# Designs tried in a protein design chat: VHH binders against L-Ala-D/L-amino acid epimerase. Part 45

Target 1, 347 residues: L-Ala-D/L-amino acid epimerase, of Pedosphaera parvula (b9xek4)
Amino acid sequence: MQIKFWPQDLKLAHTWTIASSVTSGSDVTSVGIVQLTDRDGTVGLGEAAPARRYNESTPGSLDFIAKVDATKLSFDNIEASMKYVESLASGQFAAKSAINVALLDGAARKAGKPIYDLLGLGFRNNHHVTSFSIGIDKADVIRKKVLAAEQYPVLKLKVGAADDKANLAALREAAPQKWVRVDANEGWKTKEHALEMIEWLAQDKFIQYIEQPMPADSNPKDIAWLKARSPLPLFGDESYHTAKDVDHCAECYHGVNVKLCKTGGISNAYEALQVARKAGLKTMIGCMIETSILISAAAHLAELCDYLDIDGNLLTTNDPYLGVTAEKGLLSFASAPEKLGLRVRAK
Key: E = the ipSAE of ESMFold2; O = the ipSAE of OpenDDE; V2 = 0.75 times the mean of E and O plus 0.25 times the DockQ between their complexes.

## First folded at step 21 (VHH; framework vhh_8fcz_2)

Design j7 (from z1 with Y110V; at its last look DockQ between E and O 0.80; V2 from the best seeds 0.00; counts 0 for: pae E 4.7 > 2)
Fold by OpenDDE, look of step 21:
Structure j7 (fold): chain B 347 residues (1-347), chain A 121 residues (1-121)
Amino acid sequence: as target 1 above (347 residues)
Amino acid sequence: QVQLVESGGGLVQPGGSLRLSCAASGFTFSKYSMYWVRQPPGKGLEWVSGISGSGDWTIYADSVEGRFTIIRDNDKKMVYLQMTSLKTEDTAVYYCAKGRSEWREFPFDVEGQGTQVTVSS
């Protein structure tokens, strides 16, 4: 096995801002691309999209990947490969995700299957709908963003800032009947304030649910208190990293948001989704700003999800890969250039 | 297997009323939001109305707001759409749709054959 890896700059269509972090102010974000090549020429692609919220970075991810002995990786033994990779460090979930995705891509190709079939999940074209995220901004910019996103039937509005009310008003002005999900990204520090905001939001009948209203390190009793009183369902994002967090989230939330960059790849995301479902939680799969590599990777797990927010590639102007499409928000592999593996190809 | 059977459609004059019914089976009815959607001739599907699992939440498209009423009976596993002040633009095949949860939903799953509503003078 050979490993190649490199940084990829992604140009954002709009400045991206959430409650927990202001993006570096640059209209550019970077990801790490991983390419594994077997002796027989089979190629697997992966991607690291680290989150600052978890103290990960693209340079850090690449440094981690640089330490990986490719000779210890095999498409024929993903479990052993990942055991080795995981032994190198306790964190670096984004980097580990890149390796895991690449391994599954290669393995699926060797098996002559797309990953969703390799996993026994299947995939229904034009069944799954992804939301389109609207980052925090000034009201006039929110209007522009919403208008530009007209084709998408569901929006996810970022909140947790001082101008939340103005932003929602701007959104409604631009889209009077649009279904909206809300993501607070830990923006509400007290349970009382969170409840107040949620009650306000609930007055809009098109609001579906609230993601991560409070900080993940909040007292679980406070979050449970909020859950019991919330007129809207609550989804844990920052509170749900892996399957190990299921008990905590079952107590505190109605659903959970799974991300490949949090779980360390498709394998662990698969587990995280399954465990959540068994626990009675609703499931959602999310993303970071990513290329079609990770977006497609996430899409392979769509059948395990009640909700999807895999729009990371749609927020960029220079995605260098082709994979799953989301015309009008409907996910489809029908036009994907590859039939096997991730079903992703470089442009 | 989820089954939804729509009924109650027909021909009506503008300004008239119809009541659509949907019989649901194959799932825990009260745990899912239910919706009515319609497909006008030559057009795609559009949502019309929705109701949460408990019935504490309802929603209507602007085009039908004030004219249509969605109701559910969890004991009978039925959802209804009372349509009043019907317009020619309401002509469509109407479908009952199952939500993905008990909460406010989009998208939803259409399983039935639908019922034809024709509004014509």
Scores: ipSAE 0.412, ipTM 0.773, lowest interface PAE 1.6, mean pLDDT 94
Fold by ESMFold2, look of step 21:
Structure j7 (fold): chain B 347 residues (1-347), chain A 121 residues (1-121)
Amino acid sequence: as target 1 above (347 residues)
Amino acid sequence: QVQLVESGGGLVQPGGSLRLSCAASGFTFSKYSMYWVRQPPGKGLEWVSGISGSGDWTIYADSVEGRFTIIRDNDKKMVYLQMTSLKTEDTAVYYCAKGRSEWREFPFDVEGQGTQVTVSS
């Protein structure tokens, strides 16, 4: 098998208004692209979207991929291929995701199926809704972003900082009755403060749920205390890395957020979603800033998800791939240019 | 097998009233929030109202607030939409929709045939 890989810069759809003098580096993020080609000429595409939160970077992901011996990879045996890749290092989940996604793209193409059919899931066009993220900024900018996002039926608002009340007020000035999901990103450090903030949020009739209210490394009994008292559903994001975290998250949360960059790819994300559902957890799949490669990869798992937050490519101006679409927040493969594999093609 | 059967639509004059009903079967009714959505002629779906599984949370679109009331009866597995002060703009096919949990959610899953409401002079 042959392997090619390269970095891809992604430009965010807006410049940072508060820091208007910042360079393009503040509005650019980086992912790694992987291309596997077998002897038949079948191509599989993958992507690494590493997160600083998990001590990963695009250069680190590409360095790991450079050490993979492509002769030990096969579209015909993904399990053995990934066993080899796992043996090279612990961690490196974004890099392993890129390889796993590329292997599944190629395997599904050789099987004459889209990945969702290879997995036995199917995909219902225009059934799955993604939230659309509104970045934190000054009230005037938040109002403009919310008005520009009017087509999306549900928004994601980052909370967990000192300005939370002002930021929600600005959103409500622009959209008094828009559905909102909030993400605290570990921002409320004590269970008592977290409960106070959640009770405040619950007064807003259109707040649906809260992601990761407290740090993932908090005492589990404090998170469970919060879960038992919360008037809104709580989702573990940073707390749910792989399927092995399911028992902890079932005790601490009502649902979990799976991301391909956390699990190391579709194979492990499939398992993470299945074990969460078996444990009685609600499920969602999320993303980082990503191209249509990973956004489409996540969409192939949508039938296992109660909720989606896969807007990472919509937040960029230069996504170099075509795949799943999200017109008015509704996910569809109907106009995807490829009918097999990931259903993704370079522009 | 989830089934939602809407009824109670009809032709009514502007300013009139109607009460829509939704009979639910095939799931534990009280464990799910319930919603009314509508489709005006030649347009997409619009959400109208929602109610939590217990009934302790209700919500209305701006266009109907003060005129429409959502009610549920968990013993009978019924959801109702009491409509008053009807306007020609309320003409639509009305659908009942089931949430994915007992909690407040954005409703988009429509499974019934709907019931036609026509407001015409």
Scores: ipSAE 0.203, ipTM 0.633, lowest interface PAE 4.7, mean pLDDT 90
ESMFold2 (binder alone), look of step 21: mean pLDDT 82; pTM 0.842

Design j8 (from z1 with G55D; at its last look DockQ between E and O 0.84; V2 from the best seeds 0.00; counts 0 for: pae E 4.1 > 2)
Fold by OpenDDE, look of step 21:
Structure j8 (fold): chain B 347 residues (1-347), chain A 121 residues (1-121)
Amino acid sequence: as target 1 above (347 residues)
Amino acid sequence: QVQLVESGGGLVQPGGSLRLSCAASGFTFSKYSMYWVRQPPGKGLEWVSGISGSDDWTIYADSVEGRFTIIRDNDKKMVYLQMTSLKTEDTAVYYCAKGRSEWREFPFDYEGQGTQVTVSS
């Protein structure tokens, strides 16, 4: 096995800002691309999209990947490969995700299957709907963003800032009857404030649910208090990293947001989704700003999700890969250039 | 397996009324929001109305607001769409759709064959 890896700059269509200000102020973000090549020429692609919120970075991810002995990786033994990779360091979930995705891509190709079939999940084209995210901005810019997103039937509005009310008003002005999900990204620090905001939001009939209203390190009793009183469903994002967090989230939330970059790849995301479902939680799969590699990777798990927010590639202007499409928000592999593996190809 | 069977469609004059019915089976009915969607001739699917599984939440598209009423009967596992003041533009195949939760959401699962509604003079 050979491993190649490199940084990829992604240009944002709009400035991206969330309540935690983790990605505020930049029009460019970077990801790490991983390419594994077997002796027989089989190629697997993966991607690291680290989040500052979790103290990860693209340079850090690449440094981690640089330490990986490619000779210890095999498409024929993903479990052993990942055991080795996981032993190299704690954390580095984005980097580990890149390797895991690449391994599954290669394995699926060798098996003559797309990953969703390799996993026994299947995939129904034009069945799954993804939301389109609207980052925090000035009201006039929010309006422009919403108008530009006309084709998408479901929006996700970022909140947790001082101008939330103005931004929602701007959104409604531009889209009077769009379905809207709300993501606070831990922006509401007290349970009382969170409840007040949620009650306000609930007055809009098109608001579906709230993601991560409070900081993940909040007292679980406070979050549970909020859950019991919330007129809208609550989804844990920053509070749900892996399957290990299921008990905590079952207490505190109605659903959970799974991301490949949090779980360490498709394998762990698969587990995280299954465990959540068994616990009675609703499931959604999310993303970071990513290329079609990770977006497609996430799409392979769509059948395990009640909701999807995998729009990371749609928020960029220079995605170098082709994979799953989201015309009008409907996910489809029908036009994907590859039939096997991730079903992704470089442009 | 989820089954949704629509009925009640037909030919009606503008200004007339129809009541659509949807019989649901194969899932815990009260745990899911239900929706009506329609497909006009030569057009794509559009949502019409929704109702939550466990509270009093209802929603209507602007085009039908004030004219249509969605109702559910959890005991009978039925969802209804009372249509009044029908217009020619309401002509479509109407489908019942199951939500993914009891909550407010965009409609997803279209498992039925639909029922034809034609509004014509």
Scores: ipSAE 0.541, ipTM 0.835, lowest interface PAE 1.2, mean pLDDT 94
Fold by ESMFold2, look of step 21:
Structure j8 (fold): chain B 347 residues (1-347), chain A 121 residues (1-121)
Amino acid sequence: as target 1 above (347 residues)
Amino acid sequence: QVQLVESGGGLVQPGGSLRLSCAASGFTFSKYSMYWVRQPPGKGLEWVSGISGSDDWTIYADSVEGRFTIIRDNDKKMVYLQMTSLKTEDTAVYYCAKGRSEWREFPFDYEGQGTQVTVSS
C-alpha cells in the first residue's frame, strides 16, 4: 500500500473580531491529511486534527504517520492494521484517527458501500442537526455572528470566562428564542462556582445542556457533587477520551461528547458511543476545526448519537473537500460527490 | 415502533378555539419531553410549544404565548394543545414531536401525518 501525507492550513472566519491590545488578522490552524492507496488503485482519505489541549500538534501527528510502514496496512483487514499502528506508540490519537479513517474509506469503497452502511447504521438525510458555534468575543461581534447564523436552529455558545453573562445577553438580544448548548471548556474551577453559573443558565428557558463545566482532572467527587445538583444535563468532553473513560463519565455526567481525534478514529468512536449508550449516557459526536474529511467521517456515526456538534468545516473559509452538507444545520449526504466510502472528494 | 397520532384539527373562524390531541405509543412516554411544531402553507416547519416529561417546564413561541396551552397526561400517554384566540396566521398542519430525553431540548422527532388547522372566515 502507498501512503501520502501533508499539512493543510485552515483559515477561521473572524471578520468581526478586534483585539484591544494588538491589531489581529485572520487565524489559521493546521490539520494533517492522509491518503492511502492500495495495489489496485483504491484510495482512502483521512485527517488528523490534533489539539494542544491533549499535547498533540500537526507536526507531531505527521512525524508519527511518517513512521508507519504502509506495507503492514490493508483495506481488507482494518483490525490487524490498527493493531500494528497502535503498537508503534501510546497516544497520538489524531494521527491514529487519520489512518483509521483512511482505512475505513478504502474498505468501504472496496465493499461497494458508504461507511454508515458498512457499520450497519444507515443514515437518514435531513434528520440529524448540528449545532453551530459562537465563540467568546465582544458583544457587538457576538450579535453580528448570531444574526448571520439565523439559518441554524441551534447554536453552541462558548463560556467559561469573565464575560459569560454579557455574552449570553448579546446572543439573546439578537435571537431571543434560539436553542443554545453551552460549552464551558473546563472554565469553572470550583464546584460552587460551577453550580452558581449553571443555576443562572437554567433561568434561560432555551439553554439545553452544559459541556465540561469543570476541569477534566478535577476531583471526581466534586464533579459528581455538581451532577447531583445541576438543573441542566452535563456532558463530558475533555473527560471522555475513549471507551475506557465510560465508568468515570457515568459517575460524573449525564452524557458524553465523542470526537474522532480523541478516540483515534471511527472504529474506536463507534465503540465509545456504544459503551456510553449501554451505560445509560446520552451521546453526542463533536469535532475540532476540521475539513469535510473528518466532518463527513463523524456524520457516518450519526445514528448512534442523540446530538451532533460537527460544524468544524463551517467555521473555516477554505475547506478543500466536499462531503456531507449542513444546510440549515441539517446533515445530508444526498448531494455528496461520492457514493461510497466517506463520500468525500477534493474540490 | 414509536408512534405519534395527531387529531382534533379543523376549520374555525378567527377568534375561535380548538384542542389538538396526540396519542403516543411505543416508548416510555413520561421519560421524554413532547412538542408541537407546525408547517404553515408554503413555509417550513416552525416550533410552537414544548413540555418536559414531568410537566414541570413548559415553553411557547412568542407568536402563541398567552393563547396556546400545552398539556400532557402521562397515564393516557397523550399530549394536547389547547388553542384559543385563533388567527389566520395560525393556519398550518400541526405535528406532535418527541424529544430524545426528559429535558428541554432540540432536535425533535416528527412521526405522524399531522392534523390540519384552518383559520378563515
Scores: ipSAE 0.325, ipTM 0.730, lowest interface PAE 4.1, mean pLDDT 90
ESMFold2 (binder alone), look of step 21: mean pLDDT 82; pTM 0.842

## First folded at step 22 (VHH; framework vhh_8fcz_2)

Design p1 (from j1 with G53S; at its last look DockQ between E and O 0.83; V2 from the best seeds 0.63)
Fold by OpenDDE, look of step 22:
Structure p1 (fold): chain B 347 residues (1-347), chain A 122 residues (1-122)
Amino acid sequence: as target 1 above (347 residues)
Amino acid sequence: QVQLVESGGGLVQPGGSLRLSCAASGFTFSKYSMYWVRQPPGKGLEWVSGISSSGDWTIYADSVEGRFTIIRDNDKKMVYLQMTSLKTEDTAVYYCAKGRSEWREFPYFDYEGQGTQVTVSS
């Protein structure tokens, strides 16, 4: 096995700001691309999209990848490969994700299958709908963003800042009957404040659910308190990293948001989704700002998800890859140039 | 297996009324929101109305607001759409759709039924 890896800058269509990063809006983000090639010439692609929230970075991810002995990786033994990779560090989930995705891509290609078939999940084209995220901004910019996102039937509005009400108003002005998900990104620090905000939001009949209203390190009793009183379903994001978090989230949330960059790849995301479902939680799969590599990777798990928010590639202007499409928010591999593995190809 | 069976459609004159019914089976009805969607001739699917699992939340498309009423009976596993003041533009195949949860949802729904034809014509 050979490994190549490099950074990829992604240009955002709009400045991206969330509650946890109110002061650090950026127009550019970087990801790490991983390419595995075996002796037969089979190629697997992966991507590391680290989150600052979890103290990961693209440079850090690449450094980690640089330490990986590619000779210990095999498309024929993903489990052993990942055991090795996981032994290198306790964290670095984004980097691990890149390797895992690449391994599965290669394995699936060797098997002559797309990953969703390799996993036995299948994929229904034009069945799964992804939301489109609207980052925190000034009201007038929110309006513009919403108008630009007209084709998408479901929006996700980032909140947890001072101008939440103005932003929702702007959104609603621009889209009177759009279905909206709300992501607070831990922006509400107390259960009382969270409830107040949720009750306010619930007055809008088109609001669907709330993601991570409170900090992940909040007292579970407080979150459970909120859950019991919330007029809207609550989804854990920052509170749900892997399957290990299922008990906590079952107590505190109605659903969970799974991300490849949190779980360490498709394999662990698969587990996380399954475990959540077994626990009676609703499931969604999310993303970071990512290329079509990771977005497509996530899409392969769509059948395990009640909700999808995999729009990371749609928020960029220079995605170097072709994979799953989301015309009108409907996910489809029908036009994907590659038929196997991730079903992703470089442009 | 989820089964949704729509009924109650027909031909009516403008200004008339119809009541659609949907019989649900194959899932715990009381735990899921239910929806009505419709497909007008030559057009795509559009949502019409939704109701939460408990019935405490209802929603209507602007085009039908004030004219249509969605009701559910969890004991009977039925969802209904009372349509009044029907217009020609209401002509469509109407489908009952199952939500993916008890909550407010769209466009996440299962509508595997055959639908029921509603034709509004003078």
Scores: ipSAE 0.554, ipTM 0.837, lowest interface PAE 1.1, mean pLDDT 93
Fold by ESMFold2, look of step 22:
Structure p1 (fold): chain B 347 residues (1-347), chain A 122 residues (1-122)
Amino acid sequence: as target 1 above (347 residues)
Amino acid sequence: QVQLVESGGGLVQPGGSLRLSCAASGFTFSKYSMYWVRQPPGKGLEWVSGISSSGDWTIYADSVEGRFTIIRDNDKKMVYLQMTSLKTEDTAVYYCAKGRSEWREFPYFDYEGQGTQVTVSS
């Protein structure tokens, strides 16, 4: 098998519009792209979207991929291929995700199926909605971002900073009845403060749930204390890395956020979603800033998810791929130009 | 098999009242939030109201708030929509929909029944 890999910069679509100015500057982040080609000419695409939070970077992911002997990979045996890849190092979950996704893309193409059918899940177009993320910022910027995001029926509001109340107020001024899911990203350091903030959020009838209210490394008894008292459901994100975390998360949360770059790909994300469901947890699948490769890969698992937050490509201006669409926040493969595998094609 | 059977629609003059009913079966009713959605003539589905599994949270679209009341009876596995002060713009097929959890959530406009027609005409 032949392997090619390269970095891809993604431009964030930050619009910092205030009364007197429009910013044209965008932050840039980097992902790694993997392309596998077997002797039959079948191509599989994958992507690594590493996060600093997990001590990973795009250069580190590409360095790991460079050490993979592609002759030990096969679209016909993904399990053995991934056992080899996992033997090369602990961690490296974004890099392993890129390889696993590429293997599944190729395997599904050889089977004449999209990945969701290869997995036996199917996919119902326009039945799955993704949230759209609004980051922490000044109130006037939040108002403008919310107005620009009118088409999206559900927003994800990042909190966990001193200005959380002002930021929600700004969102509500712009959109009084917009559905909102809240992500604190470990920002509330004590159980008492977290409960206070959650009780305040619950007064807003259009707040659905809270992701990762406290640090993942908090005393589990404090997180369970919070869960028992919370008027809103709590989802573990940073706390749910792989299926191994399911018992901890069942004790501490009502649901979990699975991400391909946390599990090391679709294979492990499928397992992580299934074990969470069997443990009685609600499930969601999330993302990092990603191209349509990983966003589409995540969408292939949508039928195992109660909720979705896979807007990573929508937050960019230069996604180089076409795949699943999110018109009005509704996920669909109906317009995807590719019919097999990931259902992804380069622009 | 999840089933939701809507009833109680009909022809009503503006200003009138109706109570819609939805009989649920095939799932643990008390574990799910429930919603009413409607499809006006020639338009797509729009959400109307929602209620958590316990009933401690309810919501209404701006267009119906103050006029409609959502009610559930977990023992009878029923959800109702009490409609008052009806307007011609309320004319639609009304569907009930099952949520994905016990809690407040965005209604995905999924519905399981065939709906009940409400027509508000002078």
Scores: ipSAE 0.565, ipTM 0.824, lowest interface PAE 1.7, mean pLDDT 91
ESMFold2 (binder alone), look of step 22: mean pLDDT 82; pTM 0.848

Design p2 (from j1 with S54K; at its last fold request DockQ between E and O 0.81; V2 from the best seeds 0.80)
Fold by OpenDDE, fold request of step 23:
Structure p2 (fold): chain B 347 residues (1-347), chain A 122 residues (1-122)
Amino acid sequence: as target 1 above (347 residues)
Amino acid sequence: QVQLVESGGGLVQPGGSLRLSCAASGFTFSKYSMYWVRQPPGKGLEWVSGISGKGDWTIYADSVEGRFTIIRDNDKKMVYLQMTSLKTEDTAVYYCAKGRSEWREFPYFDYEGQGTQVTVSS
C-alpha cells in the first residue's frame, strides 16, 4: 500500500459563520485529501475535514497522516488497519476518517461494489432529502442566501447569535413557507434561555427541530430538563461523537447528528447510527465544509438516517470531485460517473 | 411493508366538497406524521397538507389554507383530507405520504399509493 496526501483549498460561495466559530474572514477553507493505492493499482480516496470545535486542523490531520505506515494498511482488512491507525493517537478523528474512507473505497472497488452495497445498506436515488445550510450573517445577506437556495426544500438556519430574530424574519421574507431546521451550535448557554428561544421558534410552524441548543459540556440534567419542556425535538451534534455517547444522548435528545469527522470514518459512523436507532433516537447524518469525497461517503449511510444535512460541497465553488448530487435537495448517485466504491471521481 | 391506499376522489363542481381518505398499514401509524401531496395535470408534485403523529400540529399550503382540513384517526390508521370550496386549480391526483418521524416535517414526496383523482370542473 502507498499513501499520498495533500491539502485542498475550498472556496466558499459565501462567508461561513456559526455561533461557535469566529471566521477569520477568509472565504477559503482547507481539507486534507488522502489517496491509498494498493499493489494491484486499486485506489481509495479519503478526506479529512477537521473541525476547530474539536481542536483539530487540516495541518494537524496531515501531520497525523504523515505518520501512518502505509504498509500496515490493507483493503482486505479494514478492521486491522484501523486498529493500527487508532493506536497512533487518541484523537485526530478527521484524519482517521480520511484513512477509513479511503480503505472502504478501495475495498469496495476491489469487491466491484459501491460502499452502500458493500455495507449491505443499498441506496435509493431521490429518496433522501438533504437540507441546505444558511450560515449566520446580516439580515440582508440572509435574504440573498435564502433566495439563492430556492431549489432546496429544506434549509438549516444557523442561530445562536444576537441577530437570530432578524435573520429568521429575513428568511421568511424571502421564503414564507420554507421548511427550516435550526442549528444553534451550542449558542444558548442556559436551559432557560434555550427554552425561551425554542418556544419562540416553535411559533413558526415550518420549523422542524433544534440542533444542539446548549453546550455539550452542560449539565445533562439541564439538557434533559430542556428536552422535557421543549415544544420541538432536540438533536445532539456536539454531544454525539461516537456510539459511546448513546446513553447520554438518549437521555438528553430526541435525535442525534452523526458526522464522519466525529466518528473517525464510515465504519464508526455506521455503528453510531445503528446504536442510536436501537436506543430509539432519530438519526441524522451531517457534514463539514468538504468535497464530494466526504459528502458521498456520508451518503452511503443515508439508509440509516431519518434526516440528512450533507451540503458541505454545495457551499463551495471549486469542488474537485464528482459524486452524489443533491438537485432540489434530493440525493442521487444516478449521474455519478464512478460506479464503484465511493462513487466519486476527480473532475 | 408500508402501504398507503388513497380513496375518495371524484368529479365535483367548483365550490363543491370532497373528503379524501388514506388507509395506512405496515408501520406504527401514530409515530409518523402524514402528508397529502398532489400532482396537477402537466405539473410537478406539490405538498398540500401535513399532520403530526399525535395530530397536535397541522400545516397547509397557502393555496389550500382555509379550505382544506387534514385529520387523522390513529385507532383506524387513517388520514383524511376534507376539501371545501374546491377550485379548478385543485384538480390533481392526490397522494398520501408518510413522514420520517412523528414531528413537523417536510412533506416528502415518497408515497406508495396509486393516488386518487380529484377533478374540479363546471
Scores: ipSAE 0.879, ipTM 0.945, lowest interface PAE 0.6, mean pLDDT 95
Fold by ESMFold2, fold request of step 23:
Structure p2 (fold): chain B 347 residues (1-347), chain A 122 residues (1-122)
Amino acid sequence: as target 1 above (347 residues)
Amino acid sequence: QVQLVESGGGLVQPGGSLRLSCAASGFTFSKYSMYWVRQPPGKGLEWVSGISGKGDWTIYADSVEGRFTIIRDNDKKMVYLQMTSLKTEDTAVYYCAKGRSEWREFPYFDYEGQGTQVTVSS
């Protein structure tokens, strides 16, 4: 097997800020791209979108990938390949995601199937709706972003800062009846404050749910206390890394947000979604700022998800790949350039 | 299997009233929000109203608020749409739809019934 990898800068369409960090001064973020080529010339593509929140970085992801012995990877045995890759280090979930996704792309191409059929899931075009994210910003910028996002039937509004009420008011001035999913990104530090904010949000009839209201490392009894009293469903994002977090999240949340770069790829995300469903949790699949490689990879799991937030490539101006589309928020592979694997091709 | 059966449509004069019914089966009814959506002639689907599993949250599209009332009976597994002051613009096929949870959500659904026709004409 040959392995090639490189960093890819992504240019944000708008300045990005969330409660747990500030990125307003940076219009560029970086991902790592992986290309595996086997002896038959079959190519698999993968991507690492590490987040500083989890102590990962693109240089760190590429350094890990550089240590992978490609002779131990095979499109014909993904389980053995990933057992080897996981043996090299704990963590490194974004890098492991890049390898796993590339392996599945290649394996599915060799099997003559798109990944969703290789997994036995299928995919219904124009059935799955993604939200579109609006970051923390000044009210006039939020109004402009909301108006520019009119085609998307559901927005994700980032909150967890002092201006949350003003920001929702700005959104409602621009779009009085737009459906909104709220993400606090751990921004409400006490259960009492979180409950106050959630009760305020529930007065708006078009707010659907809250992602990660409190820090993931909060006392679990405080999160469970909040869950028991919340007038809106709560989703664990930062709290749900892999399938082994399912018992904690079932106690603390009504649903969970799975991301490929948290689980270490499609294989583990599939497991994380299945165990969450078995535990009675609602599921969603989310993303970081990503190219069409990871966005399409996530879309292959859509039939296991109640909700989706896979807009990471739409938040950029220079996605170098074509794959799943999200016109009017509706996910479709109908116009994807590739018929097999990830259904992704470089532009 | 999930089944939703709409009824109660018909021909009505402007200003008239109708009550649509939706009989649900194949799932734990009270655990799911329920919605009415409609498809006017030559147009796509548009949402009309929604109600949470407990019935403590309801919404209405601006075009119908004050004229339509969504009601659920969890014991009978029924959702109703009480329509009054009907206008010609209300002419559509009306569908009931099952949400993904007991909570409010954007009304774009996995399960819809076969629909019932409402025609408002003078």
Scores: ipSAE 0.709, ipTM 0.882, lowest interface PAE 1.1, mean pLDDT 92
ESMFold2, look of step 22: ipSAE 0.649; ipTM 0.856
ESMFold2 (binder alone), look of step 22: mean pLDDT 82; pTM 0.848
OpenDDE, look of step 22: ipSAE 0.426; ipTM 0.771
ESMFold2, fold request of step 23: ipSAE 0.610, 0.698; ipTM 0.841, 0.876
ESMFold2 (binder alone), fold request of step 23: mean pLDDT 83, 82, 82; pTM 0.844, 0.846, 0.846
OpenDDE, fold request of step 23: ipSAE 0.875, 0.871; ipTM 0.944, 0.941

